# VH-VL binders against o27280: the designs that were tried, part 197

Target 1, 266 residues: o27280
Amino acid sequence: MDSMNVPEVLEIKRIVEESESVKTFIFSWDFRREVRPGQFVMVWDFRDEKPMSVSLIDPVRSEIGISIRRVGEFTDRVHGLSEGDLLGIRGPYGRGFELMGRDILLVGGGIGMAPLAALADEATARGMRVDALVAARTADELLFLDRLEAAGVNISTCTDDGSCGFKGFAHERLLTLEENHDMAAVCGPEPMMFQVMRILDERDVPAQLSLERYMKCAVGICGQCCLDDTGFRVCAEGPVFWSQELSRVREFGRYRRDPAGRRVPW
Short names: E, the ipSAE of ESMFold2; O, the ipSAE of OpenDDE; V2, 0.75 times the mean of E and O plus 0.25 times the DockQ between their complexes.

## First folded at step 10 (VH-VL)

Design F22 (framework fv_azirkitug)
Fold by ESMFold2-Fast, scan of step 10:
Structure F22 (fold): chain C 266 residues (1-266), chain A 121 residues (1-121), chain B 107 residues (1-107)
Amino acid sequence: as target 1 above (266 residues)
Amino acid sequence: EVQLVESGGGLVQPGGSLKLSCAASGFTFRTYDMYWVRQASGKGLEWVARIRSKSNNYATYYADAVKGRFTISRDDSKNMVYLQMNSLKTEDTAVYYCVRPSYYEGYFDVWGQGTLVTVSS
Amino acid sequence: ETVVTQSPATLSLSPGERATLSCRASQSVGSYLHWFQQKPGQAPRLLIHDASYRATRVPARFSGSGSGTDFTLTISSLEPEDFATYFCQQWESFPLTFGQGTKLEIK
């Protein structure tokens, strides 16, 4: 734990292309620094530092994986790296997912499946029945289907355009799925998570949701991490929250804040 | 439903050539390294060749027994992996399996049905 | 190259009995040792990966143990469908190598 707040320079051991826009970078990891699904690390390319959720936790091989979507200058540079290249990693940070009961539902949208894939591995290792609803705009944006199938996860898919599985949004597909789960975990675009949370609440299924957009605040970088009504700071207590905590927040699912603190619609 | 279907096996004379094909379906083929493993009648399994994914520059590796004679290749647009076998010897007689490793590599997860190659005069 | 050796070559047992199969590597392979089951006319089926982890849909009666150079596959109570040939395989170094197999047959 001595190196948690100092970036450790690690060699990229393996790179796996998850899609045209997503790659998983695998590093050797000393598991004396505990890592749990739902936590994140700060990734440093020696020019800029960004928070990334841990998507693979493999204590057998002493490895972690970080899945990165190409969305801007930093991620474009990281995607240009090869096996053997170096990156700085510090952490882990944040609150991880908690597992309870025997049956879990995972609902992931796009890159939100990354932390949920790590959770699926832990849940299956504990002998839980895992059902995953994997949602994306198109078939080529569905992530980790092969990995989840190999882990014994029961998979349902939906795409906005109908190119794979159910044609429609995650919450529309969820309405056609079995109602009985001991818990759920949700990660994806905030409007999707809000709709899914409402359905799970009506079904009396306790849910955990990951709000990745505020992770930088956990390391003291940003002061704009408050949730509107409660003064609840996502970075201080997140990124994973129980649905009961989020149900008290008027801002969730309706708008976000820009760097100036102004409300911006989703 | 993950499947690997081999084809192209048959009878060939010593010194001849044969090209094996493996059609992959039910998974995102382009992200996996692919392997060929063979098994002679009543004998153990022997790794033959490996081809890496695009992110690893399609690097190829061969067992010493086949190096210089066999060439592994792939076509990600068709979800195909191939094994070109030249200068075949009687000891190359075996069932050839197309094999997919685990998602992040490290163990063989999915095996094809196999295709028989018989090198005999 | 790392040589992997299995013993015994043949095990004759009855249904309900415990089977213990051994695998030895000529040098340390850590935990990168895997077990496969093969029935006549079929491709090998993954049973145990990374020494001790059961593959998906593999019955609980199958278990693996060991590290370094000495590994064991145990079948706690044999079912009729378990009579097959079993192979171990190391993934520590290339070339990848397999044991010669242990044939489990009905006594």
Scores: ipSAE 0.478, ipTM 0.747, lowest interface PAE 2.7, mean pLDDT 88

Design F23 (framework fv_azirkitug)
Fold by ESMFold2-Fast, scan of step 10:
Structure F23 (fold): chain C 266 residues (1-266), chain A 121 residues (1-121), chain B 107 residues (1-107)
Amino acid sequence: as target 1 above (266 residues)
Amino acid sequence: EVQLVESGGGLVQPGGSLKLSCAASGFTFRTYDMYWVRQASGKGLEWVARIRSKSNNYATYYADAVKGRFTISRDDSKNMVYLQMNSLKTEDTAVYYCVRPSYYEGYFDVWGQGTLVTVSS
Amino acid sequence: ETVVTQSPATLSLSPGERATLSCRASQSVGSYLHWFQQKPGQAPRLLIHDASDRATRVPARFSGSGSGTDFTLTISSLEPEDFATYFCQQWESFPLTFGQGTKLEIK
């Protein structure tokens, strides 16, 4: 199918276990339908459909990869699949990351490293210097370190428990790192992204941030994807936003909304 | 630093057995499928065996020339991959390389230095 | 079995010259063709993967092209360290197969 709104039933070519809770599913892809880092697809297991960021974009091999964390019934079922099994893929959706300058800082937390890994591949292919700060709760939850190393990325790590790299949170580690980058891209838990954005703003580094959790409106009520004061629809205008855009959003980093639209603090 | 270090090569008589070991370091070993590739003196490279990661049930695959005689295995707790070679033939004489594929498979990315196996009477 | 054949078997050139090495597959392998460099006493080193993509830290003078059955490795201006044996290898089908090698030697 040429329409991005019609799911294509694709065969799982390869499955790679990134961690105990994360797997990457690789599919053949027709790159007449372009995909950029930061975009997402809807993954359909023939029962439920969920948004997933594209974590691998390989036009030479005609492949895309989708990295999925096991967090509930849908993802448990998908994790039970094998190579050769089928999934429906619809998309891509959203705007992707934009690359500028010569040096980029990537700051990823947990599964948020998935879209950033795809971005790292594009940035290195363009000859940019790539520094990645990879954050997780524990060493076993750090993602894509070997993939990033193979791509020539300069890696810093931090874990909440100190089991790998700096002991502490991403924003605490960032304070100890070099200030000189032409741009940054950030993806992870919203409280982490908020703290990182504040530091990058102070350093006058333009940053793009990906708001993965708001992608769930892609097939539902678009009004629920709107951010408070801006009226942005994540599926149409996001999920990637410049820090200057997000600085105008009252809820970013402070609270989220439950299914009823009520504010819930982080 | 990503490294693969082979050991266990040596001189063996035809019909004998030898077990090769490969110690991996500097990467998350359990994530990767692992391969053995050999090269006879002055000849080209020949794929020998493949073992998949735990998420693919440690599935094993062999070249026809060694099927039934060689067994590939791994110990993720020790970051080791092994090649048990039984019923060795003079044609098995070669340098044996332990090889790591690219992160999502598709090309051989990292090679060990190799270990020489000589099968001679 | 997909047979991969390299030509020439030996190529004699001088530093500064352009080298062109050929690799042909007995059936289409798409773009799943890789190039390796091997120096005496050393393991093979990945140069080009997926027909045209340079591996990390491989000098820009190395380039690959081709698709289907016909592939080329080009070294735009030979350096002394480039005189080695070069192998191509397909990953379209199992068993994985390698060419017999092209030895690049100094004239």
Scores: ipSAE 0.656, ipTM 0.836, lowest interface PAE 1.9, mean pLDDT 89

Design F24 (framework fv_azirkitug; at its last look DockQ between E and O 0.92; V2 from the best seeds 0.00; counts 0 for: pae E 3.0 > 2)
Fold by ESMFold2-Fast, scan of step 10:
Structure F24 (fold): chain C 266 residues (1-266), chain A 121 residues (1-121), chain B 107 residues (1-107)
Amino acid sequence: as target 1 above (266 residues)
Amino acid sequence: EVQLVESGGGLVQPGGSLKLSCAASGFTFRTYDMYWVRQASGKGLEWVARIRSKTNNYATYYADAVKGRFTISRDDSKNMVYLQMNSLKTEDTAVYYCVRPSYYEGYFDVWGQGTLVTVSS
Amino acid sequence: ETVVTQSPATLSLSPGERATLSCRASQSVGSYLHWFQQKPGQAPRLLIHDASNRATRVPARFSGSGSGTDFTLTISSLEPEDFATYFCQQWESFPLTFGQGTKLEIK
């Protein structure tokens, strides 16, 4: 019996409202069970279970945080909880980010900033220089700006509507940034990640990309997590992949899968 | 730039009242619990009051020395936190600091410059 | 309440010397012990949080150590601007409590 597959019932220690639609839930954690940025846990509200990226990893305080966006029935119920209430947590699961070099770029869209915020904490603790490009549709959807600033991160912002920072998409803003980095980490909508990856590849910057859709593959649930290649389908362990792994996947950034497994444009 | 600016201090007689204000700027005020800490001349620092964010229903907490006499409140639309001080005693004479904790709580990160409250006859 | 006691009350040293400041808690506070620097007429400034973590823009000469009930703040080589009062503070239990301070003064 694998103890990682048995949910632990944990008390919500603190709740922080990151935005109107996003809350971070903080739990005490026994770090004998290691957690790395880019990994996820399964969150159980005693009715349904959903994968959530770990957004805070604090071994000094023996705490982890999970940031959850309100998008449906499960997340609406979880958002209704208070400090002292209980949730089931199992994991961690998946492949985390790998840090290399001295200068790192983070590019996050919306809730994709959650795993990148945990990575920023680790990178700054190692003495790395961290530049973050934070993208969202509107200013109110930009996440973790105060947290990143407190950590000493150099922040650039962009919004689709121009309500904060550069008016436009993440890849358009990235083209105006003229700094070399030893690596990059990217998390957000797949079309954004695809465009960002292409620019980083042209600049010869190795990139790691986190794909939410592949979290279930890491816990042994396949089918919807398969990637098409010419004449071949493969289930990959995620959610973090190097750009060279994704550059050969024709559907990345172009198509998603519906519940029946059909290709649907983004 | 993250700033906290206190105002409202001054001289008041014992039994009097004062309302302190703290104007916050340069960060998303609504997401933080806020604190008041005081320091008497030549003495150490003393925690006074705490107000939680909207997520925790604006719950308030007080040091025993001020409980029942002081009221902490906030107005997120104005990025303000307040300390209403009633039934003031000479022992309340101190510099009062408005303080922001770290992002997920646990240590005092940003302090205002303080406002002096003198309670004397 | 958890009582926090600092020693010595006053420490007289010269620039270039090493300073060692002590803080003791009446009961275990784990690693939830923080250090602040205060100069005359100014607000306290966070130096070290959670026993050993240096705050942003704090020079590398400042370091913290300890756990449980015994904690130390070390300044490896004193600069003129380091002569100030230093406070420790616990965040394990409410009410939050501070030490009475150690005044670091020029010999």
Scores: ipSAE 0.732, ipTM 0.865, lowest interface PAE 1.4, mean pLDDT 89
Fold by OpenDDE, look of step 11:
Structure F24 (fold): chain C 266 residues (1-266), chain A 121 residues (1-121), chain B 107 residues (1-107)
Amino acid sequence: as target 1 above (266 residues)
Amino acid sequence: EVQLVESGGGLVQPGGSLKLSCAASGFTFRTYDMYWVRQASGKGLEWVARIRSKTNNYATYYADAVKGRFTISRDDSKNMVYLQMNSLKTEDTAVYYCVRPSYYEGYFDVWGQGTLVTVSS
Amino acid sequence: ETVVTQSPATLSLSPGERATLSCRASQSVGSYLHWFQQKPGQAPRLLIHDASNRATRVPARFSGSGSGTDFTLTISSLEPEDFATYFCQQWESFPLTFGQGTKLEIK
């Protein structure tokens, strides 16, 4: 195995509570190992290992941030950690986002905003105009708003309950926004992404979408993250896909496979 | 709009006490560490105190000059940060600023207008 | 603690001229050095963070450089509104410390 595949034991430098269920863990990073928005790392707590998106890329401070949502036993353990504690990190893996044009639209739902926040930083640093549609169930679940604002991002929000911004879903809010973007990046619940992709296609806006699937090896060997029909491996050919690629994936927006390989509907 | 507004400054005798308040608005206050920084007239800036966010157990840190005399606290439900100043000395005379760090804490990006504390007999 | 020293204490220049301000740390602070601008009766304003990054709404005429122990703030062409006091500050270690300031005054 390549040295890149050996987890590095890193100390947690800082922990930031993004929401009640999401924390960002900040690590020192050797940027001789390049990392791009949209790529993920495998996080190892010395008991289990899970893929996590990189939400912060700071080459000036030589730091990266990994945002983790508490959703199960592994993430419960990680959320119990403190600054100074250790985690194993290997990667980065996968295909990240590609920036093009001058105006970019980001559409994110929940923890899906993690990779998009990193992308926003890169885009704004390049002098691009960035619009971000941030979606969540409630106001308290909206992520990275202050961060995005500080970066100069134009933010639109929507919540299921209307507690902040537009009351409704991301694709509904998108229909009310201007159609003047050169590209879009999308990440969130797959049903959301599916609807958003359709709208963007109708508007002839090139779109990239980040998929979430069960990953085990992260190196394209085990096949656990293979998409039906195409054979795309989310960890290798993705997790970022162009809308044209996803149009070939029948399962997209419909179902995923669990660790046992069974179909699980969205 | 992001804003910090200090209050509570005034004239106090040596050995006296004073409590400063800072009202925060326009950002998710609970996720941030907060700081007090002071500046004597015509002088430089001096870090005074730091209080961590809830996720970091509201840990507090103080400059040596004020340790044991000053107490920093916060109320996230009210978006407030406080500085209780006891056993005040003449050298504590300064404008006190409430300060927010950057999102992931690397630099001071937002300052209040400051409140003047004068310790004099 | 890390001591931060600025030079010169006072800099007298005219509008249109180039200003160069220096900040030196007693030990390496990497790139964790920030610059603030302060005008009389006002709070400090973040100008440059992490040695060379302009803060939001900071004009392009302001630039920062340096790493380790030696840092420089440069104003390429002074505008009337640039005459103020400038402070550097290290965030490498606690306690956080500031320089004593450089007063940029009009000649």
Scores: ipSAE 0.796, ipTM 0.911, lowest interface PAE 0.7, mean pLDDT 95
Fold by ESMFold2, look of step 11:
Structure F24 (fold): chain C 266 residues (1-266), chain A 121 residues (1-121), chain B 107 residues (1-107)
Amino acid sequence: as target 1 above (266 residues)
Amino acid sequence: EVQLVESGGGLVQPGGSLKLSCAASGFTFRTYDMYWVRQASGKGLEWVARIRSKTNNYATYYADAVKGRFTISRDDSKNMVYLQMNSLKTEDTAVYYCVRPSYYEGYFDVWGQGTLVTVSS
Amino acid sequence: ETVVTQSPATLSLSPGERATLSCRASQSVGSYLHWFQQKPGQAPRLLIHDASNRATRVPARFSGSGSGTDFTLTISSLEPEDFATYFCQQWESFPLTFGQGTKLEIK
């Protein structure tokens, strides 16, 4: 119990460059601390601590993978690390995805494919049929395609610039896909998730969506990850929410908050 | 379709040199470590060499039996792996396979068809 | 280096019978033990990775078990296409090493 709230210092076992801006860091992991797809960890570089997606959950090899997009000073420092270097990890935290039925649709934008790749591995291992819609701005930012193909996932791609697959947004591509899924899991830019959620709700497809918010404690105490209207704490009640939970949230897809609590547009 | 195609095998005299090539297709070659494994006629399999991806600075590793004589290299722009074999010995006679590991490594999942190297006087 | 030893060297059985192939490592390899099938004139193909996980498109009659130093490949009911040579291989540490093989031949 106490070790889950204190960072464990772990050696980086392997680094894979998924794209120009995304690297996956792999660590040995004792699975007495169970990890579920959709949960997150806090990564500590001995100066700062940020929430990061778990993208690989491999109890057979005793490995966990954490995919990190380079977006600022913290992630730049982490991207500069090598195999053998150390990071602190605390967690996992949050509510993960729940699988149901036999046919699942994954809709991922950019780094949002990280938790969905972990979910795809679990779903295919259970014998489920998995379709994935992988979205990015450009072809070079499409994540995990080889990994998903190897897992037996049926992949559709879309890019904003049309450099790979459908030219356009994920929700536009979704309108052209078959409607034969028992559930969906969605993670990516919040405007994309909002549009995708509306389509899935109209199709009566149960959907789970993973949100990103500012976090400090990651255990639900500080209130920094709360959503307007409901008081849901992304770190405790989420980051994965059912679409019916999110339909009660005015801020979802419309605005976000900066670290000072001010509303800003998406 | 994921494919590995070896070439460059042949007959050489002891002390000679030969360069093997492996053409990769159907996957994102640059993200994988790549391997050579060999098999002498009627014998078991033997790991020969490993080259890491660009992220790991293309680091190379060799089995003791070939260290100092063989050099593995790669060209990510051409999706090629090479094995330069120098100071060849009769014991190096084998079918040489180009092999791809699983995405995050840990087991071999794709093998080429192999190319035969015969070292005899 | 970790020596991997297979037994028996040759196993003669008929279609429909159960085959049991053994693999022993000279030191613990945890679960990092893999099984391959090789038919004459062909490259090896992966059957089982990480001791017990079947590779894609491998029939359910193939199963693997074990951990540490002792591992088993079982074929529950032999089909004609299963008569081949089988290798195990460890990936706990370099150098990566293979067993010498078990030839499964028709009786």
Scores: ipSAE 0.509, ipTM 0.790, lowest interface PAE 2.7, mean pLDDT 89
ESMFold2 (binder alone), look of step 11: mean pLDDT 94; pTM 0.952
ESMFold2, look of step 12: ipSAE 0.484; ipTM 0.781
ESMFold2 (binder alone), look of step 12: mean pLDDT 94; pTM 0.949
OpenDDE, look of step 12: ipSAE 0.779; ipTM 0.904

Design F25 (framework fv_azirkitug)
Fold by ESMFold2-Fast, scan of step 10:
Structure F25 (fold): chain C 266 residues (1-266), chain A 121 residues (1-121), chain B 107 residues (1-107)
Amino acid sequence: as target 1 above (266 residues)
Amino acid sequence: EVQLVESGGGLVQPGGSLKLSCAASGFTFRTYDMYWVRQASGKGLEWVARIRSKSHNYATYYADAVKGRFTISRDDSKNMVYLQMNSLKTEDTAVYYCVRPSYYEGYFDVWGQGTLVTVSS
Amino acid sequence: ETVVTQSPATLSLSPGERATLSCRASQSVGSYLHWFQQKPGQAPRLLIHDASNRATRVPARFSGSGSGTDFTLTISSLEPEDFATYFCQQWESFPLTFGQGTKLEIK
């Protein structure tokens, strides 16, 4: 798809507020440019371009959705837009999730539920049993609960402060869930993903994890997309990786990179 | 369990007023647009009004038949949506349904039981 | 205004027979066409959304097809509980519009 490398100016069809800090922007999409859960697009506000995971994939309506958390100047400007306004979109980029077996566990933290919500839609459409563990600091930050319920997903929640569901962290809640799954998909803060991965490995559940922190350029042309030890480039080979691949990366769960590319502890 | 329960219907004379209420439970009410749809005896369904969520500044929309006479409103703190009906006409006689759309809009997925409004002398 | 028209107004059939209900839009609505079932004294129930997708707990005997201006609801083998009124509705443009209904009655 040559055309995916040129930004297309698209009209914002709908905006849905998912939480105080998260909005989903919906665009008409030509599905001759196939999009899979776990892939991302570059969003251009005519000043800056940033990578955003696709959170809704609806071929029936010819629509995609992009869920954006307000964390800085770019996202503040995008959150200020209205239905009918224009954004540049190019992509999709990256490796999507792979589905296998009859049942899947989704473990999402905060905005990490965005790509997992798209995956949940596809898994349920395939007739898979979907269990989702949705984690956040507070009840206000739990995302997509009504959407997941409407899709027939079995939902467990946990919040750090106990305001909804289990009081504690995702990995602590996961330890109370003794279910066999054919696979898992995990997306959220890297320390959470590391602890969840270790539990799933002990249970012999193959897991895919989405690493979104390094998606600062398309097709792997920036240095911040490179991981230690294995040389994996998140935007070129990811952002989705199997847990077996990540077990070889010393950096995963222990260090992040600053803008200069230096290792910084979590 | 997701529920919508309407109330406030009844018999009223032409030119009169009624206020319908709809109590929502079992979902995050504040994030959904809400709709009123009516059905007259022997007629099909007719969309009446729409109110958007707070993030869209509670924007309201009306069918031409009721513009200027009906007002839709909501109270997110009580999980309520309302329909204030003024200058009622015999043509407004119908069962009025409170309706929730699908998560990203696009189809009506949850309907209340309806409340009957009869405008007659 | 997009007008949707249903035909026939009434279908008289026996249990076990196939029912085919038609809905036509005055202009293209893409796939934004939905079907509802309504039994006497009850609210409408979503049956099919976006032309062909069955809603939750809707039996497999119900199917929808079509796009653009011509849509069909099919019930492959009628059960006694299927004798009801069926409405189509477009969500391509505002105002949202419904057909006048097809009443499915026992012969």
Scores: ipSAE 0.678, ipTM 0.846, lowest interface PAE 1.8, mean pLDDT 88

Design F26 (framework fv_azirkitug)
Fold by ESMFold2-Fast, scan of step 10:
Structure F26 (fold): chain C 266 residues (1-266), chain A 121 residues (1-121), chain B 107 residues (1-107)
Amino acid sequence: as target 1 above (266 residues)
Amino acid sequence: EVQLVESGGGLVQPGGSLKLSCAASGFTFRTYDMYWVRQASGKGLEWVARIRSSSNKYATYYADAVKGRFTISRDDSKNMVYLQMNSLKTEDTAVYYCVRPSYYEGYFDVWGQGTLVTVSS
Amino acid sequence: ETVVTQSPATLSLSPGERATLSCRASQSVGSYLHWFQQKPGQAPRLLIHDASNRATRVPARFSGSGSGTDFTLTISSLEPEDFATYFCQQWESFPLTFGQGTKLEIK
């Protein structure tokens, strides 16, 4: 379907401030183009185009939402927009999450809660029990708590500074939580995801992890889709990967790559 | 856990004024549009007023029946919504509810307990 | 404005019976129609949003259907606590409008 490769100019229907640094932009969407939690779109402000995870999928209302954190020039410009303004949207792209079993644990850090919030909506709609561990640096940076509570999600929080919930990192909090889940989904900073993955693996909980750096690979832009492992390239489309795939990758949680392909420690 | 608590209702004579308050707790108040809905005894529900969040510049909207007489406002630092009611009429007699919409708007999901306003001589 | 009309005004049934409540809009509201339950002295409680979606913690016996102008709320097997007044409400256009209510009373 060629329409996935051409940006559509869409009107911003609604804007919600999730935090001081994050806004969700809501658009009318024609669901003849399927979109699933874990997929992303390319957002075009008529100067630059950036990949953004879909954070709201509402076929009943014919709407999608895209949550954007203020981190640079592009996102600063987008945050300055108002309802009624226009953005170009192309996609969706990438592999979505798969759901299995009766209960799911979501572990999200910062903006990584965006694709997990969409997944929480799908899981609750299917009648699954959903537990979410929401992590951030401070209380003001915790995302979607009210939305998750309204959806019937059981919420645990942790902050690095102890301003809300458990004082510490997501993996430290996870060690104190109920461990009997049929699956997990994880999204956040790569070092956090690596630690969480190891704990879930020890508990024999199958997990899917969403890697931001692999979103460009799904649209054919980025050579960083190559994973440093024992001579094998992971050819599966991102950004969502099963933990068994990532457990074999030497660089996961240890290194990232700059535009020249050089290893940079986290 | 979410709570809305209204106050400020009471008996007032026609032409009088009352200011209703709504104290919100248990959620991030600043991110929500807020609404007032009223209900006369034994009658149906009627939307009264709406105030948008700061990202939408606190835009206000009113039902025709109250436009020009009622003013909705909010104080995000105190998690409060207000309804200033002037030039009250006997037909304004109702229980007034402070209401929070769904997270991305589109339906009412949390209602306060209501406060009774009686306009009578 | 969009006028929303409910029928019947009063429905008398016994526990265990099926209840069917109707709501009609004067013009199409798509799927933007919601159902509320209200007991005397209490605030309305959301039951169904967007025609057919049960609100959180609402029992499975409640279901909604319809689109456009004609909508139905069904309670598959009445429990004693279900005897209350039910309101429908549209959110397609402002001003937001509610039906006049259907009172469900014990026979």
Scores: ipSAE 0.636, ipTM 0.811, lowest interface PAE 1.7, mean pLDDT 88

